# VHH binders against UDP-D-glucose 4,6-dehydratase (TGDS): the designs that were tried, part 4

Target 1, 355 residues: UDP-D-glucose 4,6-dehydratase (TGDS), of Bos taurus (Bovine) (a6qlw2)
Amino acid sequence: MSVAGRAESLGPPDSFAKRVLVTGGAGFIASHMIVSLVEDYPNYMIINLDKLDYCASLKNLETISNKQNYKFIQGDICDSHFVKLLFETEKIDIVLHFAAQTHVDLSFVRAFEFTYVNVYGTHVLVSAAHEARVEKFIYVSTDEVYGGSLDKEFDESSPKQPTNPYASSKAAAECFVQSYWEQYKFPVVITRSSNVYGPHQYPEKVIPKFISLLQHNRKCCIHGTGLQTRNFLYATDVVEAFLTVLKKGKPGEIYNIGTNFEMSVLQLAKELIQLIKETNSESEMENWVDYVDDRPTNDMRYPMKSEKIHGLGWRPKVPWKEGIKKTIEWYRENFHNWKNAEKALEPFPVQPPFV

## First folded at step 15 (VHH)

Design d1 (from x1 with Y108S T109E)
Fold by ESMFold2, look of step 16:
Structure d1 (fold): chain B 355 residues (1-355), chain A 124 residues (1-124)
Amino acid sequence: as target 1 above (355 residues)
Amino acid sequence: DVQLVESGGGLVQPGGSLRLSCAASGRTFSSYAVGWFRQAPGKEREFIGAISGYGGNTYYADSVKGRFTISRDNSKNTLYLQMNSLRPEDTAVYYCATDYEGKIWYTSESYDYWGQGTLVTVSS
């Protein structure tokens, strides 16, 4: 005997309080943001938009990929028809715009791709978000828009003086985003962050590259003296900064997300060698370092002042020792999250200023 | 709980020598690394050198390499910092520090246990 019945659902399955678009969500920083939002805000729908370039991996999202408040859409922010349709159909309330091309060396080789993605893509996105009356648009920029300096620390009022095509494209994109505040009072917020490290980073940057080289029994390559320094923020501290800006950031404002913690490239290499190779003598550490005598790069960048975001209640809290140990452990098990990971171990023809 | 006590600081003429001691209780130095740091007035703590636990391997900052020597006396559970060819720029409070896992870190915030410090003054 057959029973022909149609099941009826109670209430709409998508009655979420907010719908959040995160562009570049299969990338490094944005994937940590998505995981945090999905886990901590079950009443928000989190929409991951990513075109899945070589630096992206959906494995970064594996732990939350089947959650009811998470959706992945593969697409390109440079496709204006697609972006318009996206805002018409997904009813997006908040945009977190992380998608960008980010490698400085690559920006000297593929400069027009950086302009296309970072400037044109951002303009398409902010225009569509404005037309859709999105409630908040957060643009994720970089401290590199300030440029290098020997004699000053940068606050949010400091002029932009970018020194490479990547930084120039981000600075130009900021101008388009800010113009929507000036013309329409469209509620944009801009963040400028220090270098970030942690799990999910494609291993072409100095920290994951040195970790991966040493874990594959290869030497760290130091260009010049290695005495240049960088400021490093752990990924979860940066996510907490973005959450703070999302909750408390004022429309039209710019927020530096920085740290006074800094380390030279040489000191970084020595610490990683000790931790990974368990070598405790300075002479043995030199077995794991190669020096390359090339044209010196001039990176005079100084720490950012971050008093504005400190006033919102955020400070970095993950100690370097804990963050770097977690990062080392992650790459031991996850180096092959990208099919082309071995390419990241190859040298580039130009030493970037941030290594 | 690990306690560290520095001693041996004092006033010395330029070109002179001093030997600082770092005595530990609650942990034997033979099984864990110890770092030396210094802090001049109004400045941040600066790494100057370290010695590993097993093996006794030593590390030095460029500013003191060749002038300072770190050694260990396991029978006294004490570390020594021999400072030669002292200069006025070496004036600082000197600290020893250790990590709870006995690793060497070049950054001061990575160390868990610190001594109270001993003042070294090199008069011009």
Scores: ipSAE 0.000, ipTM 0.448, lowest interface PAE 11.2, mean pLDDT 84
Fold by OpenDDE, look of step 16:
Structure d1 (fold): chain B 355 residues (1-355), chain A 124 residues (1-124)
Amino acid sequence: as target 1 above (355 residues)
Amino acid sequence: DVQLVESGGGLVQPGGSLRLSCAASGRTFSSYAVGWFRQAPGKEREFIGAISGYGGNTYYADSVKGRFTISRDNSKNTLYLQMNSLRPEDTAVYYCATDYEGKIWYTSESYDYWGQGTLVTVSS
């Protein structure tokens, strides 16, 4: 007896069950989120808001660009008038806020821009969302808001002690978002994720940068000793976490999204050299590494507890060996998706030619 | 292919005003940013300003800030540059340009599509 899955009659093409605003959707993580939402939720209208900064690419969304339940809007969250108009016209039910300046090195040089975009922009957005009475507002934060720790694992109740301008801006934005819960019981949820890696990431971050450098027969540039460690989550796993939070996350709550997989920058470089250059020789590996000055502040690690989101049924699924191979393969073919991507491979600081 | 056509250039006296237009074709105009550039004789092409797609966010070079205004009419697929308080140093060929993905850049080399330009001469 073939269970003919009742094709639920897609209501008239113009009626969507929910309208979801995703900010920063032409970026890295948010593009994966949008693709997932568009493909898996055909009854949801997905609205992508992005200002199309240097690190953004519409190529990240090429697979869904022609879908009926997808709309791209170029705009800036810092434009309060525009944002207000957007909410009035698009009738947004849910907001997923990914839009941010995220490059830590750049934050030391352009700190006020980070404050403006990450803090003021977020404030504009959450204010507009509140006025529009959206049913859920998810703010995407970072584990860096906890600051560095060698031994102590941070949980969602741990104090925020950011050590760089990026983390500070994200932490400050959290305060604004949380204030709307406290003051108005506006349904906000905050997530704090570990480092994410995978396709679609602009090659300025450590993993895509090292991959791209090696693929162009250049050396990996390690800051300091390279002994600092990071926890790495594959992009699809973090998307699943956001979907979990979207579905099951409680308003007013914070959820850490972490992994037990931890690796030093030095070890990362070695592994990538092995995979890309196909060498097991330590002496040969050394030929592909350069050491440069360390950042003004560089936390050694960000240990984080994720039991809370585990309680919602989420676990990371993609093993490092699988995820990194997929990532390497993607960059081999897609490095040139961004204009001037080669500039990202230069040692910092590089003056960006972008607005 | 994206096509851009500038118009509205001409001779104007110092202190005068002029409005340039850039007509765009070949893609969804409203979704993409468009920039204005100018090139004076013997000088490099310089960024004047840009406007984003739906949001209409505007960016201006310091040299024209407060005097020039960029706007767009998406229903007409047209970009505008309102130039007020014109100066002799504003004499140049004015170009509109767009990036393939609709990004905004300060550098002319980063733009993929260009109009033929329209000449603006500010002279007494």
Scores: ipSAE 0.444, ipTM 0.765, lowest interface PAE 1.5, mean pLDDT 91
Fold by OpenDDE, look of step 18:
Structure d1 (fold): chain B 355 residues (1-355), chain A 124 residues (1-124)
Amino acid sequence: as target 1 above (355 residues)
Amino acid sequence: DVQLVESGGGLVQPGGSLRLSCAASGRTFSSYAVGWFRQAPGKEREFIGAISGYGGNTYYADSVKGRFTISRDNSKNTLYLQMNSLRPEDTAVYYCATDYEGKIWYTSESYDYWGQGTLVTVSS
């Protein structure tokens, strides 16, 4: 009678060279990371920890779901007891911490939830990782921790000046992670990436939202003037950056992961309309755009210097034209991977996703 | 030794709701995961759901997902199963169980401590 239902005691930890915990792995960037790790590192056990929030989908991981070096564990990083037990049982060597509340608009309404998940959750995780003597802890942060700048490019030594609750929570979490380096020389690395786009992203962010709206014959909703610009990295390039940091990143260091490709929200809308609606008419394009109230705080741009990670041998590779077409095509077929994807298309304030 | 006592079972109409309780004694309840199982007449015992110790992570079988909710009150050493939108096929003896190590399992054989069960009958 095959004891199939016991979380098979992971075969003796001895069969894998490394055990990597990836938090938030049913999300966007982390799912790409997991897929890459599982496929490219067969001697690594990849443990996906995700609480499966509204923006998460296990469909993002279908390609590797049956792989022997992949394990999914549903859980909450804010559960200190669970996290402790996880480290005791799974013998984790490396942690890649992606799990976070990330929707900026929601952070204005649910700020305490962001603090709880992003700050307290990260603190719980890094504490447990430290106790378990993990050999490397990578915390995934954001360029938004620098705040907005029109003229000055931020480097890794620039002060954190977050302007929204999301960025504030991520910045605060950085402080806790960094404190473990300072106090214990615990091997932490912090990354700060520009905006990431590509498949597997819940359609609440600007690119997947606009794509999905247009594909459903709805208008793009632009906040404010749409003149704010963002730097966009394709998902696979960001994964390569994390792999580079995993391999070559120095403990106690911060690495910006940026790109020179910059686009305004308005320009983004226009380009997506052109690609999806197959029109070059300015008059027709205007029919696919609506303007809504701006966010309480909306930074104009987040220019970053990425020379530090370039020194490690990483550079973005995927051109915008290629990446965006792949992204558009993916959403045409995969929009319904999330049960509540249609809710994401509503203008903010979004009714809280039914938990 | 951990003792578990289920209560709250009874007769309910289809579409109705019922809340079961599982009272735990003997060990620090808060540190242990607790699972809910049910056994219908002539059927094998099946996993319904579970909740982790201090953090309250919850797991559900597909058959009850969206209808049943597990919660716990550690101050009272009590586990709850809120059952909504009950169906005739939900008729069973319901059990709470815990593992010696406080782990969550999907299989009944993996649990060490069981309650006596409480009968839930869904019938028009």
Scores: ipSAE 0.011, ipTM 0.314, lowest interface PAE 9.1, mean pLDDT 90

Design d1 (from x1 with Y108S T109E)
Fold by ESMFold2, look of step 18:
Structure d1 (fold): chain B 355 residues (1-355), chain A 124 residues (1-124)
Amino acid sequence: as target 1 above (355 residues)
Amino acid sequence: DVQLVESGGGLVQPGGSLRLSCAASGRTFSSYAVGWFRQAPGKEREFIGAISGYGGNTYYADSVKGRFTISRDNSKNTLYLQMNSLRPEDTAVYYCATDYEGKIWYTSESYDYWGQGTLVTVSS
């Protein structure tokens, strides 16, 4: 046989050691994960699957978009025929499932959309991954599945008691993922993380929203008293946690990814006002806050114990002062990372209380 | 940098079998494609077949399809060419090759690293 010159690859799969599917890869956390995987594992093909909703941006991936071990596929995990074809075509070895609807306030308005994307979409994905004999499936869940607590820390054995439609959809999706381990010993791992902050986050969430409001000379909108607290984890620390779970996590296990750092929404607003408006006057600081009616459900805290992942060698390393300064700087220059970014500055509509 | 060593060549009667080995140092074959070529005296190098790194898919030239089988042993970083039903026209020096990017190519000019070759003679 004779062939002309250098030709395209003879066939799939390409000569990569592993093929990794990352769902939601144009989003916040997953984009940082993709960048890390593409740069650190040049012999792995990294496949970004995203439908490109309003929270996503391909600009999050521009530094690696031309790499030979990176591929973007636009698609919807809720399309079961498309997902089946994807697994038949791309020969996927590992799935990192980040795709979800994540905005708690929006979940009270669009509850059925959250069910469809987070529950049905996850079920479609885990069924196709199981049929394709994927070697590892990591489902990215949330500490909000535990429900809020005033005085209890949650470990991975704690019951799920979600208090809003977003958290409920994630808890339900966990049940589907867990059932594939129980029934088939399909190698799933579930992670439950604290709130994450950093570059690439669409500015509807509290940290980027307050940063963006203040940088546009607008007030922080605080729901209720602002005394509710959250544990905030910097994006690069979370990526390191996912890499640790990918390498050392045991099939069938659940891993909390948490931090002891905790801050109330009011304290967050005051610190951001100090950093962005460069003022130390309490009267001037109060000119930068505005209070609105409370949300329908607003958990006070999501405290977690993270001893399991500490046993794998991971702990958060980025101090708050360092992480928040990097985040502020990123939004100063990248607010228009999304075409619809200015809509995030609008006060979120407050639903009337249910009667 | 990368070193490839073929072995297992020799004299075989028509209809016989041989298994060639390709051992690598400086590179792990499990993640990279490897091609097999042969060169008869006075002829150009001829593509015989290849095995991909991921998934282990094999590809064969029409002249050897059904008679030759490529496999690998990742624990020994070694690739094998099993040659059955050998014919006098299979007489050649056999080479394994890989490229810097680890892709499969049909032409010898596209491969960067070559072994010294092993002679296979099929004679009655």
Scores: ipSAE 0.000, ipTM 0.097, lowest interface PAE 22.0, mean pLDDT 83

Design e1 (from y2 with S31R)
Fold by ESMFold2, look of step 18:
Structure e1 (fold): chain B 355 residues (1-355), chain A 124 residues (1-124)
Amino acid sequence: as target 1 above (355 residues)
Amino acid sequence: DVQLVESGGGLVQPGGSLRLSCAASGRTFSRYFVGWFRQAPGKEREFIGAISGSGGNTYYADSVKGRFTISRDNSKNTLYLQMNSLRPEDTAVYYCATDYWGKIWYKSKSYDYWGQGTLVTVSS
């Protein structure tokens, strides 16, 4: 009869102010986000959902693994029954969705797996989050959804024109996420970031791969011409951007997270050789480069304007020289962060080992 | 050290064609990325296109794509810029430039070695 009597028969309210689900949290960018959330928000429960594929490592989280406001759940976002049960039991308030397959060259070989994980998995997750009345859902996308251009800079209103299966899967997933805003006003936010570098990145990607090759006295293997350029954003700058979007981002909006810093693969090799082999001799540096026959189909560059997130008060702060030196030192100490790290150094990644 | 000399510039009517050459001497030319740039009076140098050392990969600015073709003959250490369907706005001094490391290859400041330039004027 009495509403007060029912409230008194229950224990005190939840001990945490918010419960945050981070998918892919044992991966690269998401692990930095989890560490920051756990340390800076002790009154939030941070839930790491990861299936622990070959790019993931729980060592990325060892500094916070014993914190009272952190928990790890091993699971697959493609398992719709598991995901529904997760939202029913964990009372999740906020979702940060990082989990994805991300290797562009691999996406040409295993395209249906990318569709399954990136599109179907995202659809399962956003549907369950909507049903559970989650208060904010952030989908982490990529600047590659715009397609490449030499002359044109893309803003958030630019059409998506993906040119490879990875970018296509991310663009398709964005469509599913945005449809929940359009139809239900479910509070989604989409971020599209430049390439990120820093500690915790599995060394199949160009920056950690070249660092690790040079540190093992092996040549940088250039696939194709090496003329492709990318904008590189340091991991801690990207975490600050996600925190800014979490606090100030508006539902239904898309935010580019970018930098004007740009570098070709060949220029990257030169700078890493100079830093790691401590040489400025052009002929010596040429000895640290080798070419591998390759059939590149990647865009030349992804120019992007980030004025919208600048209006929220975020800008990249870490200079390249500082960020790359920290990254080089991390791999010197932590190359074996992944059991199979040596496989990442081959010119063509083989099929991932069983998790 | 690489030395570059452009030639083949001149007057051409709109819609016409012209072929520029860039002769290279010095170090082994076949490893170098080569770019073509142009500079109209009072403007900054503009990227036109680039070609890989092997000649297998070419890249073009959108303003010239489909009209200009870059090629190279490594046996003669020479690059070519074939310009078709020329327009008055193509009037400029045309430069070839090269760099080993392919820095930001569409930016003129990334190239270490430059030719002196050759003038192309498109006018009726």
Scores: ipSAE 0.011, ipTM 0.485, lowest interface PAE 9.2, mean pLDDT 85
Fold by OpenDDE, look of step 15:
Structure e1 (fold): chain B 355 residues (1-355), chain A 124 residues (1-124)
Amino acid sequence: as target 1 above (355 residues)
Amino acid sequence: DVQLVESGGGLVQPGGSLRLSCAASGRTFSRYFVGWFRQAPGKEREFIGAISGSGGNTYYADSVKGRFTISRDNSKNTLYLQMNSLRPEDTAVYYCATDYWGKIWYKSKSYDYWGQGTLVTVSS
C-alpha cells in the first residue's frame, strides 16, 4: 500500500520549514539544483535570484515555474541595497551561491567584470547573509583554484594557485567567504567541483559547444593541441553532491567534488563526432576538427582527491556513456533556448593577456 | 597503421648522455601526438614525456625534467629523446608511442601504437 503522501496544501509563505536562496538559478548547475529542491523538498521555499545574463535561461526552470514553493526574483548580487532588502523581505535560512561569471576565455578579456561579479558580488552576498543570520551559506567554487598539475592530486588543504582570471576571482571570493567563518564562525561551506556537463549549459563551454557545432554541421574548434584533460561530472551527480553537503557538510569546511573519469579535449571531440556523426572512420572524424591558438594560460589537468565528500556518502553515479547521450539529445531540441546561442559557437578571439 | 622503430639505446656510464631516435612510418607524422615511455625490469611502464604533433608543446615527467629533452623532426618523421645526466635508475627499455587522438597523453593505455623498444643501461 503505497502511502500516497497527501500533498498538504502548502499554507501561506510562513508555513515553509526553510527558505533557500539560490543565486544564479537560471544558469546551468543551479537550475538543476533548484529543480531538485523544488521537487524533492515541498516544505522548502526555493527562491531563485538571477540577473538573467547572456548565459541564463528561464527555460531551464520551466518544469517548476508554477510550483508554489518556487519564487523567481530578478536581481544583481552586486547591488548591496537590493541584496540587503532581499534578505530582510524573504527571510532566508539557507544560501546556495552559484551566481558567477564562469567563462574562462571571457575572463581574459573582461577580467575586471569577473572580479566585480565573483569577488565583490560574493562579498556583498555573504555579508548580507551574515547580518541576516543565515543558518548555512554554501559557496560554489571550482577545481581551477588549485591551478594545473600533471602528477599531484589536490586535496582540500592544497594551496590555491589559480592561473587564469576566472579561477583567480573564484579563489579570491573563497577568501572572503572563509573570512566570515574565521572571524564570526558564520556557517560557510565551500565546494570545489570538477567540470560539469549536462543539459541547461550555455553552449560556450567545451562539451555543449562541440555538441552544438557538430549538430549544426560545423567543426569542433580545439584550442592548442587539445591534450589538456578534464574530469567530467554529470549535472545530476553534482546536484547530489550539493545536497549531500547541504545536509552533512560541516561549517568552515571545504569539499572537493571530483570524479576519476578523465578525458582529453581531443578524445572528447572524437567521441562526440562518433556519436553525433555516426562514424568510426578516423579519416572522416578528422574532417570535423579544426585547431586554433591556445589560451594564454591553459592548465593541462586538475586532478583532485574527493575522499572527504566520499566520507559523507557521495559518489558519482551516472556513467559517461549515459550522461553524454542524454546531453546530446537535449541540445538537439533545446539549443535555441538562449537568444545568443549561435554567438557562443564562434571561435573565441585569442586576445593578448592583459598586460 | 603507424609503425614506430626505436634506436640509439646502449650502455652508458652514470652522468653520461644518450640520444634515442624513433622513426615513424605510415600516416602523416605531424598529425600524431608522440610520447616516450620506459619500463624497467619488474616495474610498470612509466611515462617520460611527450610532444605535440607540431612540436610546439612538450611535457615531461618530474623524474626526468631538466635532464631529458624531447624533440621531433616532422620532415624526417623522427622523434628524439636527448637524455643527459643519466642515472642508474634510468636503466630501462625505452619505448616510443603515438596516438592519433591524444587520449590521456601521460598514460600508456592511451597510446595505440608502440615501438619494439630500445634498451638503455646506465652502469659503471
Scores: ipSAE 0.057, ipTM 0.607, lowest interface PAE 3.3, mean pLDDT 90
Fold by OpenDDE, look of step 18:
Structure e1 (fold): chain B 355 residues (1-355), chain A 124 residues (1-124)
Amino acid sequence: as target 1 above (355 residues)
Amino acid sequence: DVQLVESGGGLVQPGGSLRLSCAASGRTFSRYFVGWFRQAPGKEREFIGAISGSGGNTYYADSVKGRFTISRDNSKNTLYLQMNSLRPEDTAVYYCATDYWGKIWYKSKSYDYWGQGTLVTVSS
């Protein structure tokens, strides 16, 4: 008998100053966002909407699960009737839209699912939000929408040139969100962040995957040469960026959320090996690395300018050495928060893209 | 410590070709990512290309794509830069560099070991 936790009838909607819908809240970044909102804004009702896919875990929200200003609702953003009813019943003032399929490797194999969830789902959500006259709608996008570049830094005016199905779906969803601003002056804001790392991330992405592999005495699997670089932001810094945008972001605007901290996948592997295996021996480090086939398309880097959000007063604060240590420690204890976490550690089969 | 020694520089006419070599010593050469850089007078050091340890992957700057080719012979611990269709703007001191970490490979600051450089002058 699955104890469907009876959503206790939270007091009348009138008792809270604002009602904030966060989609994908049982995921990675969104869970941090919810925790922050619930803890720091006791006069806000925080509504978590998540369908509880394979990468979601309610354990990410365990610290706030019993708070009076927190509500979890299981549902799918692709269910237009459900979403409409949700807005009618929950009287949403603000939407933070994090819910998405995000695994790039999976997007090559399941591209239509990404389109459906990321594009159609977003369209359903923004439409419902518009009809409900939401005060602010923040769409969480990615730096990958710019495509890869070696030399050029992308600003918010740079054209979208996605190179993989995930990025394409996120870019397409941006178009729909932006269209509501253009057509209706619906108060949308789009964010484009660099790679985020920290606790609560399903271990399919490079950092949690490498950490978990090493902690299980397995080798890091590097795609191709591992020379591709990514900019990494710690989860709490990204949350602060979203809070900044929520407070100060202008409707109809796009904000890059980036950092100057950049690392190659190869370097990342080596650093994690050093930290986790406590070795400085080059020969020993090599024993913990395997190379596999590269992705069909793998951008070398995503350099972004973040001056716009800097103008709002945001800067990344958490140094890499601190953030990565906290992350490593977290996964030692929390790897099994997901039932299928071990599956994430398997090499992703390189299948030809369904063109 | 890894030692790198460039050779093969010289004077060449526009449109000409030149092959540079970089001899490596000290460590297992095949384990290292190796890059070529150049520095023209009064300019910053510029990335021109790199090759993976195995030699299976090569990368080039846009300025040299289609004209320059990087290769390596791990049995000889030697890196090569074949330069074709040389232009006056290719005049520079050319450096080979290697990095164990595979950091930001297109940036000179990411490389730990450098050669002394070899001068290439392209002039009529």
Scores: ipSAE 0.182, ipTM 0.661, lowest interface PAE 1.9, mean pLDDT 90

Design e1 (from y2 with S31R)
Fold by ESMFold2, look of step 16:
Structure e1 (fold): chain B 355 residues (1-355), chain A 124 residues (1-124)
Amino acid sequence: as target 1 above (355 residues)
Amino acid sequence: DVQLVESGGGLVQPGGSLRLSCAASGRTFSRYFVGWFRQAPGKEREFIGAISGSGGNTYYADSVKGRFTISRDNSKNTLYLQMNSLRPEDTAVYYCATDYWGKIWYKSKSYDYWGQGTLVTVSS
């Protein structure tokens, strides 16, 4: 049945209290942010800008795709003429900039593409947002900009020392974003997140890749010894962090968004084998693991202190046991969320950005 | 948000010429990608041609290439369609339409705003 003839509580598009641009909104983290914004802020217009590369899926937005406070625009942040017109037409008040190339291993073979999208694209976007007098600009960066450490935990004042082309591109993009604060007091905020996991993540990343491999009766691929560790933050916790930064973040500031939960890649594989193959047999679990050559750069840890965002009232709430269970269940039914998902299971997958 | 009014239609003999105008009001016209479409009786809308907001790029359907010319005068907020060497098959209601994003310039469904149309009759 149609509701087209019923009264709506939302007014015409020009009656919205705020207009929020989310770049990369058909991607992993940003899609969760969009769903939360659309559902919880019906008086805000949420504008999803995405070029729809191989790791994006509009299926991530299906539950809210017909909401009156949601709009999708297909476009490329690297097209400066398009971006200028977008800010003029859509009257954007707030920018959440998630769009990026994010696969570390891919960045070693497509380094210039990462520079183009992550650095040039961000510069185009922040320049246009400044000219349009946007009231808030949040740039989503990564803990990898600090570089690896075994004995030092990084706070937001720690120098950037990136060790791979992905991290270098994010660090360079931060410099362009920060320069608009330094020069113009343009209200930017930078966030640096730990690794995020959960539904909607394209299965080239370690957690969804291992889940998907095991669910397809294939072995987990371990780089080197598997002793490298990462902090894993569940998607809904990171959405709450972005909402906290939107409400309480100070212009010109950088906020680490981290968790104390940490796990080695080998321990991750063992736990996923136990959960998905439902076995405690050491010999069976060992047969679900293959070892491959290490990556060109192999940082062991990316430890962060998150005291600044704790001071804003945010802490992660979803324990690992709960978050990983939900994630496993999602991939059991949604592996084909992307057209070429099977290609993500190959070692070091290389796919065109638009498939 | 944008209002479009076509004018200049009428009766013309085969081989003749006609100039259509599309006057725009509302938002800044120079920001819009603008297209011309036509609809013969009982047929779907047919793409004729399109012009970028700056006027630097024009595109034409094969059926009118070499005979029709699209231009715009952004100081007058007006789009023009110069139609030469008209044929009876060109008989239709002609529409101008705008699309802010300019992404799918040959598809009528991609255009946000339409005029009411102006009838062109090419009588044998």
Scores: ipSAE 0.000, ipTM 0.089, lowest interface PAE 24.8, mean pLDDT 84

